# VHH binders against WD repeat domain-containing protein 83 (wdr83): the designs that were tried, part 9

Target 1, 315 residues: WD repeat domain-containing protein 83 (wdr83), of Danio rerio (Zebrafish) (Brachydanio rerio) (q6dh44)
Amino acid sequence: MAFPQPRPQAPQLPQHLWRTVDCQQGAVRAVRFNADGNYLLTCGSDKSLKLWSVSRGTLLKTYSGHGYEVLDADGSYDNSQLCSCSSDKTVILWDVASGQVTRKLRGHAGKVNCVQFNEEATVMLSGSIDGTVRCWDTRSRRMEPIQILDESQDGISSLKVSEHELLTGSVDGRVRRYDLRMGQLQVDYIGSPITCVCFSRDGQCTLSSSLDSTVRLLDKSTGEMLGEYSGHVNKGYKLDCCLTDKDTHVLSCSEDGHVYYWDLVEGSLTLKLPVGKAVVQSLSFHPTEPRLLTSMEGRVQVWGAEPEDAAENES

## First folded at step 17 (VHH)

Design y10f (from x9m with Y106F)
Fold by ESMFold2, look of step 20:
Order: structure tokens, then sequence, then C-alpha cells
Structure y10f (fold): chain B 315 residues (1-315), chain A 123 residues (1-123)
């Protein structure tokens, strides 16, 4: 008996367009999966934050309360709360179900570029063009920050929280990692304004993008550069970078309308995904599946590793 | 009431130097990226240079790179442009301009401008 032809290996990278969402929010400044990947958030230049079902592609709720563009947002692990930040210099904590503002937090002296809950959603962290990171208690009615971090010499562009660690990127060309339990700070000098930072999934590396059109992978403990990825265009925009769900590839937005994929280990370009003809502003990778969100102008697109019909047949 | 006021213009000989200042008021100066732009007689606007809010990042048009230096003093709410090796083609009205979105550095979309200061380079 002859052996059957081996099945083609399913693609491991999201490269097939599943959905396009016209958000009706002006420019979409940021797109984010929630913690479990079932919902997505869109941050609009029209001052709105919107929540969508990823699986249905439908609008679930609109959150209004910011006075200017919404620049970033995050959902709590239990889907009960959202946080957002804006050019209006505020951070807002929202109740997801009611759509009501729980708190509108003031204190930053300028635009707030980034915001995230810690893993337990007991704290929100925000970073601003004023060069500070502010830590806010979600559990109390306190309106003042618990802590202010002011080590940066220029604006904060990006932050991420993992366990007891805070990673920040600054226009001063430095990536800073704070150990919040021990009160320690590690500084890695990149030398060009940082646009985005993140941790690897295994927690052993950090990734940063900067205005020299280069994404860099560093060993978290030593600061040793493990990888350097280029070929894309990042010269004047705050573009996102990330790692895939299994840490196999590095991704970056680009001003040329593509998302670039590099093999993490070899550093070679694997895929140049055509999103459109304008700046790809933001991306978000699904926490556990090969699924990608991109934003360009007022449009968000959902990308999967297989054509949508084929992925449904696999499940 | 946002105000930007340029000073330091004047007449200078070819090869000379001049230092422009721009004093800011009515907003939190240290949280905005700032720029210099000029307009030569009968010409359109030409972007020259920009500087980040904290002053750690500077960038220049090719036409002035190596000759002009942008800087700022956030304690004095003042933006500067040091201009060296001036040529007659540098004759223009020079404006300081506030960049509302630091993440569209090259959009040319400045929300507030000064009234300008005249620089004239002639023998």
Amino acid sequence: as target 1 above (315 residues)
Amino acid sequence: QVQLVETGGGLVQPGGSLRLSCTASGFTFRTYWMNWVRQAPGKGLEWLSGISSGGTYTYYADSVKGRFTISRDNAKNTLYLQMNSLQPDDTAVYFCARLPDEWEMFSGSFDYWGQGTQVTVSS
C-alpha cells in the first residue's frame, strides 16, 4: 500500500485576512487584545474607546469620557474593568458592563502615551510625555498616585508590566526595567527614541523598537543584545512591536504599510505582510493563538494563520 | 493663551553667526516637541529642525545639518537655534512652532506659531 502524501504543514504565522472593521473613530491610535484574546479594544482620535467581540466582529460598547484622543487602553484579567489614557492628560478607569467612568485620574503634566493594569488589576500604570510613570490604586477611591517614577530624561512612549517588573521605553533612548519589590532599576541604552517595549513570552528577553528603524532583542538579566531586526521603516511614528505567541518571530509595524516578521533566532525576514498603503500604527498579537490585530487609519484588521474557513474546519 | 515669541534676528554678513530665541508662555513648554521653520522671500515654508520635549533628541533638514544647532532650556521656557556659516540663501523670516503630536514628527502640522523674526544675510 502506498503512503498518503504528507499533509501540508499549516501556516504558523497570521497572514490571512479574516475581517476588516471600520471603527468609525477617526484614526485608530491603538488596537489591543484583552487578556484572554476574546475581545479587542480600539482607541480613537475621535475621543472614543470601543470594545469589540473578536469572534463575531461586532461592536459591544462605546466608552465616552475623554476630552481628546485616546492613545492606549488595557482590559483587566477578569474582563470587569478597562483603563485608558489620552491627550487630555488623564487616565480613566471604566466599568466594562455599565460603560460608566469609575475614576478619571489627573496629575500628568502632558499627554499620557501608555497605560496597563498589573496582572492582578490592583494597580494601573501610566506613562506620559512629561517623563513620569504613575502608579494608581484600582481598589480604593484614592485619586492620587501611589507612586511616581521620574528617572526618565524625556517622554515615556511605552510600558509593560509582568509580575513584579515594569518595563518602560523613553524618547531618551533608554529601556528601563524596574524591580518594584526590590526597588532596583536596570537601564539599557539603545541610543534612539524608543517607540515600543515588551517582554518575551518566556520572560527571559525584552524587545524594543526605536526611531532608527531597528527592533532589538535583549537578554533581560544581562542586557546583552541577542538579536537585531531591520528593513522596515520607523522614523517618525510610535509604532508597535511584539513577539509571536510562541516566541518564534519578531514583528514590527512599519510606515510603509506592512507588518514585518523576522525569525527570532536567525534574524532573517520571514514575511512582509501588506496591510495597506498608509502607516501601520498599531498591532497586537493574540496571547495564545496565531492571530494578529493591525490598525491603519480608521481600520482594524484581524489576521489568522489559515483562511477563516480552513481554521473553522480544524476546530 | 499660548504665545511663542521669536527674537534674535537681524542683519549678518555671509559666513557669520546668529542665535535665535523663542520664548514660550501659556502652556507647559517641557511637554511639547518644538521646531524651527523659515520662509524665504517669495517662497513657501521650509522645515529646519526639531527637538524632543526633554531635549535628548534633535533632528535636522539636510539644508542646515552641520550649520544649525537646535536646543532648549525648559527652566526658561525657551527654544534656541544657533546658526553658523550663514549664506544669503538663509535670508528668511524664522518661526518657532509647536508640534502637537510628537508621533507624527514630519507631518508639518504645527498648532501654534510665533510671529517670526527676520534674518538677513548680505554683504
Scores: ipSAE 0.873, ipTM 0.938, lowest interface PAE 0.5, mean pLDDT 92
Fold by ESMFold2, fold request of step 22:
Structure y10f (fold): chain B 315 residues (1-315), chain A 123 residues (1-123)
Amino acid sequence: as target 1 above (315 residues)
Amino acid sequence: QVQLVETGGGLVQPGGSLRLSCTASGFTFRTYWMNWVRQAPGKGLEWLSGISSGGTYTYYADSVKGRFTISRDNAKNTLYLQMNSLQPDDTAVYFCARLPDEWEMFSGSFDYWGQGTQVTVSS
């Protein structure tokens, strides 16, 4: 009775379709994992925000209260609160369980493109076409922002918060990193409108996508460009980029209906994942597992590193 | 009521220059991307150029790149188009147009238009 030799393993990247969800929300402008990766949020052009179970693929709750398209959303670390932003110029704080609006925050002069909680969910941060980032206290009944950042010369397209740092991307072609406790600001000039920013998982690098169809990895401390990734199409849409759960690959949405994967170190294209025939609008990578969410039109898909049957049998 | 009013059109000789203006009212001009579009006699609409809300990003159709320059003055709620090296096939009515969704730059879905200003390039 001979044992077969182990086969070489393919790279463990999300490329196998596990699930398709028809969200019934019009176009899904953003798709986001919650902090633990067990739930997902969908932001609809029909003005709705929806919460879903990733494992079951089932709708858990619909949040109604925005007057126009929902453009971004985030869940608090403890799953008790959601925040969202909209073309209606507002930021909303929601109670997850009840579905009720706890705050509807006004002040931005135009549509709000991005929103996120800080790590402790004591603050919400929002970025707008009006060129400002606004900081809102989640615990206070006061409706005014606790801080307004107006350094940008054009609209804010994306923001991310990590510990005490805020990373923003602007149409003015600059990525800005704020140390909110020390009052410091670092500016990296990319030269093309920024569509998405994020931190690397190890916190040492920043990643940005821009309308010149290029994703760039920069050293956070020096601003040195460490990697440059292209071949996809990003010319007129606010497309998402990210890093894998272990910082091995760079991902980008594309207007050609694919998600592109590049090896972070070598810069070579590893995978061109066919999602569909329309613009892939948004993506989100699981915090700890090789699992990816994509949105295209009104459809969200969940992708895993192995066929679902194989992954299911290992539980 | 949203209003866009173009001015600065006229008759110009081939090789000449002209500057168009578009004055905006009834909305927060500085939070919208703006565009120029033209319509030649007997032809459809042709998109020419766009500019971001803050004015830091500009983009052009290949037919006018290098000859036309879009700009804006948010303090005056005014959009501009500088047109150089004009030729007879630039003869058209020129419209300014408001882009409702900056992240669908090339959709052609403008929600408000001006009445247009006539540019005629002829001897």
Scores: ipSAE 0.875, ipTM 0.939, lowest interface PAE 0.5, mean pLDDT 92
Fold by ESMFold2, fold request of step 22:
Structure y10f (fold): chain B 315 residues (1-315), chain A 123 residues (1-123)
Amino acid sequence: as target 1 above (315 residues)
Amino acid sequence: QVQLVETGGGLVQPGGSLRLSCTASGFTFRTYWMNWVRQAPGKGLEWLSGISSGGTYTYYADSVKGRFTISRDNAKNTLYLQMNSLQPDDTAVYFCARLPDEWEMFSGSFDYWGQGTQVTVSS
């Protein structure tokens, strides 16, 4: 008689509220983990960027220098630098410890929707309603971009950098993947304005959300659609999507106040997490643990896979 | 100073067509989503259509879908509305409007408006 093979353990998903942070920043346009997941960034409609301890829920520093709403931010891997972008048309590079503006970079003709460091934090990449992605040198005192990507026919809504690759989403309904070493470009046509893009954790897939209330998973190399996830509401807001830390589930914000989880392979809805009664504007998944950040109105919530006091009592 | 100036209105018979234009100045037109809104006599404002900054995405109210077409020419800083199959209940002042936050498309909050152009549909 053969023994049954053990089945994979069902992944635990962040669904238990650990804490709520009232950011006092007006609407929080974006919430982001730093690279190691110990800190979080909040991008305020009050023009501020704030850095918080995830575990303590406490404010560590406020960064002031943008002239209008902060729309996105990222932290360098070594935690020494932040970048942010704003409807004031600028990208700012910050020194984390001092809170000082290292550079305020101008050149975009309109609101800058997204910004990220490359993995080495030698450059910042920014995407704008002006339809361009701009690359800025973090180590030089130059104020001009070192590269401008202008293939998009409409605004850039989202970008992500992984290794040598840049993934962008545009209102023109296209997801673009640039191989920055070889200068190659792959274009995947979705057909509805893209609101968010990301890579899978294993680097084999891309995920995109769009204004047709649909999140799509594509094979990175071929562009073949591997999954399609719907049931949430995304009709008029720039909402975030992501994958879990182990690539088992797809998540999306929703205009109905929930975060939706779908099984990546089967496409079935696993969890409809009630965050509140307003638009869930942004989310960020922890790089290595089942922990989720959500922003709704002026508050950020931290979610874990088990009740916080139960996790603390294990030995 | 931001200016939006609508032209192309006038008197037209039922079933006719008109093409409205909105010339923009005082801001970077190509980086804003733009909209058309109308106000019929004695009525409130009715949103009709919107278009993305690059012109690749258009969206319409059900009342005008299939009859009206929004477009833009960013080189000329001009927004257009092609109106076909006009009927007497399309009689209104038509405004172009600038959307300040493209990611709240249906908020109804426009930050700048034109003075409007009168469209009158009657036999």
Scores: ipSAE 0.871, ipTM 0.937, lowest interface PAE 0.5, mean pLDDT 92
Fold by ESMFold2, look of step 19:
Structure y10f (fold): chain B 315 residues (1-315), chain A 123 residues (1-123)
Amino acid sequence: as target 1 above (315 residues)
Amino acid sequence: QVQLVETGGGLVQPGGSLRLSCTASGFTFRTYWMNWVRQAPGKGLEWLSGISSGGTYTYYADSVKGRFTISRDNAKNTLYLQMNSLQPDDTAVYFCARLPDEWEMFSGSFDYWGQGTQVTVSS
């Protein structure tokens, strides 16, 4: 009399190569989706930042102005601005449409490893080998940071902003979470240099990767370790980690040329994606769809959950 | 001008100890990871140890782990190597080296080197 219950569906994971982009930027140090996932950014050792259409696979614009390698970048929610950071010790705010530098911000004493807008794009946050996080006002013509966070005992490797929270990872083996509204700081001790941090999509967990070849999932509110993921190689590179679009799996780059996928709950390896024969240095997961970007050497690859048929008459 | 100057080498008996120093100038020392490398007579370069910019992370080659200790004093722009339990095959010229990219720790791509200091272990 009743219809059968729908069968549960397995999560779709990006494992089918859709595109390979030879960026012509030397080594691609970081690859990032923009906020809506329709564009991607590539950060080149040749000092360039490039913006690409994900769907068309075509170069849209090149941004020149850094004096050394570009190490990270982010796009504002409205696609009007980019920020980037570099071994030249600067953070640059760019106008997307014109390609012009709006601000070139100095003050860090060493290379800047990471940069991100807050969600409203009213500030940029940057983290440096000098051990500081600096907050820069995007709306003001002032060239000084509006805040400097100097709690770290060693370099800052990664940062992420979500709502009013800032998450940072440091070589000192600590993950720090700042509540910027309340002025509170929570510190979680991992014990090995942190290479990447991120929030889960539901905002309840934090994820960190470190030079002990281990990715760790923590409950944000209690600090309890919920998962520990290993088997990959992370011993000497700043490798990215992330969660899938629906928080079903943990991903990590690896020095062995693979991206590793673990089931978040079970902790078991689900997929070992063969990207290539060199270090997979960076990855970015699409905000809402099962799409993955990887960078290895000078190329970026786009991976989807299903095979992509390219029309043979497109040329 | 970037300059790295090693001191503290000399002649020591097997089982003895030495402390090497490397004084840095011409750059912001506290924002670079630093390393020790040696070259024995007629041999290639051998990486020994590295230390992060803030000094909280140290790492060593297997050949010296447990015998050598790297450290730094950022207020004095100085890198150190404490060498214990020295043996004749530790005889070499020892160099301090600056790592330009901390996230390629084992690339072997150091951009500045000191002149070196001779360590000789013999009876």
Scores: ipSAE 0.873, ipTM 0.936, lowest interface PAE 0.5, mean pLDDT 92

Design y10f (from x9m with Y106F)
Fold by ESMFold2, look of step 21:
Structure y10f (fold): chain B 315 residues (1-315), chain A 123 residues (1-123)
Amino acid sequence: as target 1 above (315 residues)
Amino acid sequence: QVQLVETGGGLVQPGGSLRLSCTASGFTFRTYWMNWVRQAPGKGLEWLSGISSGGTYTYYADSVKGRFTISRDNAKNTLYLQMNSLQPDDTAVYFCARLPDEWEMFSGSFDYWGQGTQVTVSS
C-alpha cells in the first residue's frame, strides 16, 4: 500500500457568491476589473463611473462628467488613469486620484460602445455605433484622433487590444483583427451581430459572442472555428463573453439570468451559474485568480471558487 | 428638431403590395437603429421589424416575416418597408420609430415616432 499519488484537481470555477454591491447607478452597463484585479469599475446608466475595492466591497470614488449613460471603461496598467465612453458620443480620460477629467474627446458621430487603453496607456481605442474605431493620444494636447479605422459596415460593439493587435466586433457580423505595426487586417465572418470579442490568455485564439446565442472560438492565425458554445440566450443585448484565467472554460452572460460555463476543449456545459432573475449584462474575469464579476440591473456581484471564509487561507 | 414622416400608405386589395417610406430629419439618422410599428383599429401597438444603423442586420416579427422587408438609405435619411401578400389583418396605421438603445432591441422603448400612414387592405 504506497502513498496515493495526488490526483489532478478539477479546475475551480467561481460559483460561490462573496459579495453583492448595490451600486446606486441605475443599470450597470459594464463591470471591469482593473489591470491587477484589486479594483473594479462600474459604468452606470445614471451617467456615473465608480471605482470600488474588490476585497472590501467599498466605494472609493465617483467620476462625473459624462452627459449620458456610461457604456464601458478601462483602467491603466499603473492605476493612475481611467478611460470611459458614453452615449454622449465622447471618450473621457480621467485622473484616478483627483477624479478630474484630463481630456474629453469628441469626434464619434454616435454612441461609443467600447473603450480600452493599450498596454502602455499611451493611447485609448474606442468603438462606436458610427462604425469607426478611433485611436486617441493620452499625453498629447491633440483633441483629434491619431487614427480612424472605418472598414466596418455597421456599428462597433466591442474591442480589445493586445500588444500590437486590435480585435473588434461589429454588428455587420464580422470580427476584425488589425496588426497595427504591419498595417494588416484579417476578417473573420461570423454572420450575426457581434456583441463581445476577446483574445485567449495564450494569445492564439479569439472568442466572440453574437446575437444568434452562440459563442465561437477561432484560431487567430487561420480563422478556423475551434469551438462553438450555445444553450444560453443572447438575442437582443450586448452581452459579454470571456475565458477563464487559465483558458480552461468559456463564459457567457445570458438574458435568462445566468452565466454559462463551457469546457473550452469539449464544448460541454460545465456550470450554469444563477446570478438572478434579469439579464446578466456584463462580466469580467480576474486576470490571475478564479474570481468573477457580474452585473445585473444595478447590482454587481463578486464570485469566488470557494466560500469566502475558506478562501482567506489561499491569500 | 427630430422629425419622422411616413408616406406611401393607401388602399390595396388582398394579396397586393405596398411600399412605405419614412423620411428622417433633425438627428444623425445613420447612427440609430430604426423600426416599423403598426396599430390596427381598436388594438394596441404591434412591433413589426427593425434594422441596424448600417443596414446590415434586419429582424422581423413572426407575423410579417417572409412578407415584409425593411431597408434603409442612409444617404437619403430614409427608412423603407416593402409589404407583400397583404391581408385584411394588415390594415393599420404604420409608424416608423427610432430606437434609442440598440442593445435593448425588444424593449419597445422608442423615443421618437412619426405621425403614421394608413394602410387599408380591403376588396
Scores: ipSAE 0.872, ipTM 0.936, lowest interface PAE 0.5, mean pLDDT 92
Fold by ESMFold2, fold request of step 22:
Structure y10f (fold): chain B 315 residues (1-315), chain A 123 residues (1-123)
Amino acid sequence: as target 1 above (315 residues)
Amino acid sequence: QVQLVETGGGLVQPGGSLRLSCTASGFTFRTYWMNWVRQAPGKGLEWLSGISSGGTYTYYADSVKGRFTISRDNAKNTLYLQMNSLQPDDTAVYFCARLPDEWEMFSGSFDYWGQGTQVTVSS
């Protein structure tokens, strides 16, 4: 099979522990970089959302307002707003600076698993165990969704937005890609409950993880499977997958306490990063640098491509 | 008030079949993954099978795979277990159980249970 980036790229992979943060949030269900990668968000089973400085490793603000576990969060491109979703069936829009709830949006019939702003932060998109994706206007005081997408036959586990495209993963084993401007839908059948989806950086591929312990890379336009990555354990958790900042490697969380790295082109395992002895539930890759966030239980770790002393010193 | 009520148990000969039902009320049934668990006389709890909220994904313990089939009817708020090729060691009280976190499928942490229905396999 042919990949859009056939040239090999020297691996510079985050494998050196820089920082461990005990978040004091119970289990951390999701960890996310903000858009520029200077801050991170932690979603707690204790119902809190927290914002941290990546470079300093310090807590900047705690956001309280959800009635149950926070399951996902995202920051707007300009760092002025946050959105979050919860097993309390709500989506919250927050003002970053004040810490105040701007809107608390109800309507999902069950847990909300995933949430993201569109690129312009004019809408929030949320996906729920109720099988719907809902689109919410960030600029209006109205509480009703702009749009409800109900094509899925089972719960929505993951979503990502790129330009005017929405990518969703469902327990029904399908990855769906919506063109939000044109109203078109493309469906790729994976055949196992999807746990995470994302776009490649070059925009030509999609990546999905599923409960058959397999991560798959597909050509976005044709649905052709370009790569298949396995060896990790994903059988009962909503585990994250992603691509590195240069699309050189595929990453996945694992129930065995590792993050797995595969060479995107060769499909071979490059690194099995030991994070700990529990499920690695979430990861996030820095938008432009070889930096990785992981969450395991109540702890978040920051990983770099070289030991922190070497990376921070310039003398 | 969450309520789960199992029915359909009884006495059956070895090699026979039974269909269990679990009727749910007091919550939005279609947004929860559901499970069957059993307890044989003098033994601990044994997880048997689970089903996703929309019904498109089912999974089974090795001990019952191929003999038992889990299903659901969300319009009737009902969970089912079709049990075929029953053997004497399938004798147990069978419970339906609600899974509070679908993304910890094998945690064993069910938040609501039914009262159970007795299944006895004997000649």
Scores: ipSAE 0.874, ipTM 0.937, lowest interface PAE 0.5, mean pLDDT 92

Design y3i (from x9m with T28I)
Fold by ESMFold2, look of step 18:
Structure y3i (fold): chain B 315 residues (1-315), chain A 123 residues (1-123)
Amino acid sequence: as target 1 above (315 residues)
Amino acid sequence: QVQLVETGGGLVQPGGSLRLSCTASGFIFRTYWMNWVRQAPGKGLEWLSGISSGGTYTYYADSVKGRFTISRDNAKNTLYLQMNSLQPDDTAVYFCARLPDEWEMYSGSFDYWGQGTQVTVSS
């Protein structure tokens, strides 16, 4: 026993507050990392979208052009463009550097709850309370959607794109997965209004949150339920869920002011992170590092796996 | 102009039933969650029930669960409330209300209301 093998270390979880940002945007409806995790977007009830440096914690740019609350946003893979959606029924494509509106796209009959670029940023996908997902060409000046998906029987609450697949969640209690190359659709029935959907990092599972205060992990190929996570409160708000950067834990916002962490495999609660005393509205997990963004009211907080007071500071 | 008009109120005996209607105009009805609220004489407002924009999700206050059924017909821009097993304490003015933010569904923050329809339960 001269050189004992290291024991496996528990996964590092972002549980230490690094930074608090008062966004000055009214309620922050959504917080999002960009594709490389170096920037973050904040979607304000004051109609603004803001871009921030994660490392410096400083405001880089404010994007003004929506006529009402900004509800979601996404950055293109190359950091040249942003898209956003709003209660004003529009989707906006922005040039990041200039802050200029490239396109303001109308057509949804009601609030647009979610928006994302596809992998190549050749299209934007948006989901609305009108029950449709709309696909918009980013490269042409055409103002009409290139495709409308209307299979949902109620509002669209969340969507995510991975490779050539589109995952959507609806108030009708269904998670829908579209193969955009092959034109196929798979439907998984959850039975309660869906509030958020996402893919696992390995692309083999889907995760959904719903108004029955339950987060569910499903096998993407078969629809088999692999995990079910409860204990948090999600009864009347559109709350975000996600998986950690290495697919070790499931996270959910909660109406009780916490973010809940469950071990993905065991299903046991591992951490109840106190964010504050109000509804935690949104979260976003860093693409490659154990780093978490949360929003509660008008504040965004950045959480890391190490205490910030132990981090090296610039003088 | 947004307009919500309730009809179907009236006098009914205890244990009886009524069906209320609310006709909507001036907005895209199928993109809003809709609600019923009532006000008993001398009392504050009491939320009763809500329904999602597509009609696939319904939710109820405990006081009416199992007795009242909310529904909608988006082709007719009409919201309904079927009320069964009515009792004297259901006597109230019943209002149709529009919910501007479906993701604060219990906030009580309705942006437009109807004029109300009177329901009286008396033997």
Scores: ipSAE 0.874, ipTM 0.938, lowest interface PAE 0.5, mean pLDDT 92
Fold by ESMFold2 at other seeds, look of step 18:
Structure y3i (fold): chain B 315 residues (1-315), chain A 123 residues (1-123)
Amino acid sequence: as target 1 above (315 residues)
Amino acid sequence: QVQLVETGGGLVQPGGSLRLSCTASGFIFRTYWMNWVRQAPGKGLEWLSGISSGGTYTYYADSVKGRFTISRDNAKNTLYLQMNSLQPDDTAVYFCARLPDEWEMYSGSFDYWGQGTQVTVSS
């Protein structure tokens, strides 16, 4: 058999609008791909959570059960369960297929800003304005958390879990990384309220956004700052940041209606994507393809790296 | 029932200082960002300062930055405003206000207010 002929591959960035979805949920506070990128979740100020097909742009199911705004959500790896969190101080575990509430978990003293499954969906993790992270067992019928983390001196704005590690961002200006098995804790002091945290795709770095309008890339193990990205506006909103599917660029929402792209290594602005004339509140990058979700007010948009092909629109 | 009660207003001479207090009840104080707002005679409301739920983040309007200091004591359910270098233009009714959405911190959409306390700066 013949050896492949290698070709250099340029990074492709989502800059072409493929689809606009009017969600009819009031403000969409968060938009999220599921683990395989085939579905998206929208968290509404109207108290609803909705599941959509990315490829068709169609509504699949509406989940009702929160008493106030839905602030974040996540899907399990096998697409069988959803979790969500709300201004009603609860975390809900949902059965995807039936739309029924499996469990409504109480205990946080205030709004719950963020929620995520671990990779195996055996645990849900939630973070609240009350300054705690709570860990909930998805397999048991108990209503109490299996662990409460209270090291933060102010509210929790964002959390992400990878393997046995938990990354949190707090208004106290600190990014915290917990080893959930051994109880070890690494603290990185940023100095401004954190609005979003995430891991790089290769697992070697952490990314954080903060109210000083700056996104920072840190070495996960040492806390050394590897990159610093600015020029956008983040002064009063909980805005999302992320890395591209191949860790080539850093993205951030902005209060000026754009999503900013910076080259990860050079730190230079590559693209200022015009989403609209209001705050771009949330974004999510596809796990393996150059595809981006944005939310602004009540609308979600899907962005691709190339103009949508007419053949792809036919079944 | 949510209640916010301001105290500590009064008459002070130019260049003087006052410390305002706001005692909160009827809600979980430590889970809300809190603010001070004032209304001068014949003028609209002016936002002055805010503080995060845990007290680690404070922010100020340019008109009072460097002269006013916001703080809170969550064990006592009390919000404070230390006002220094007061001038006649600081004469106003001062209100304690609760912010329902910390992630629209400049919205001006406060859901509960105190009755206000009068501060008068004059000879």
Scores: ipSAE 0.872, ipTM 0.938, lowest interface PAE 0.5, mean pLDDT 92

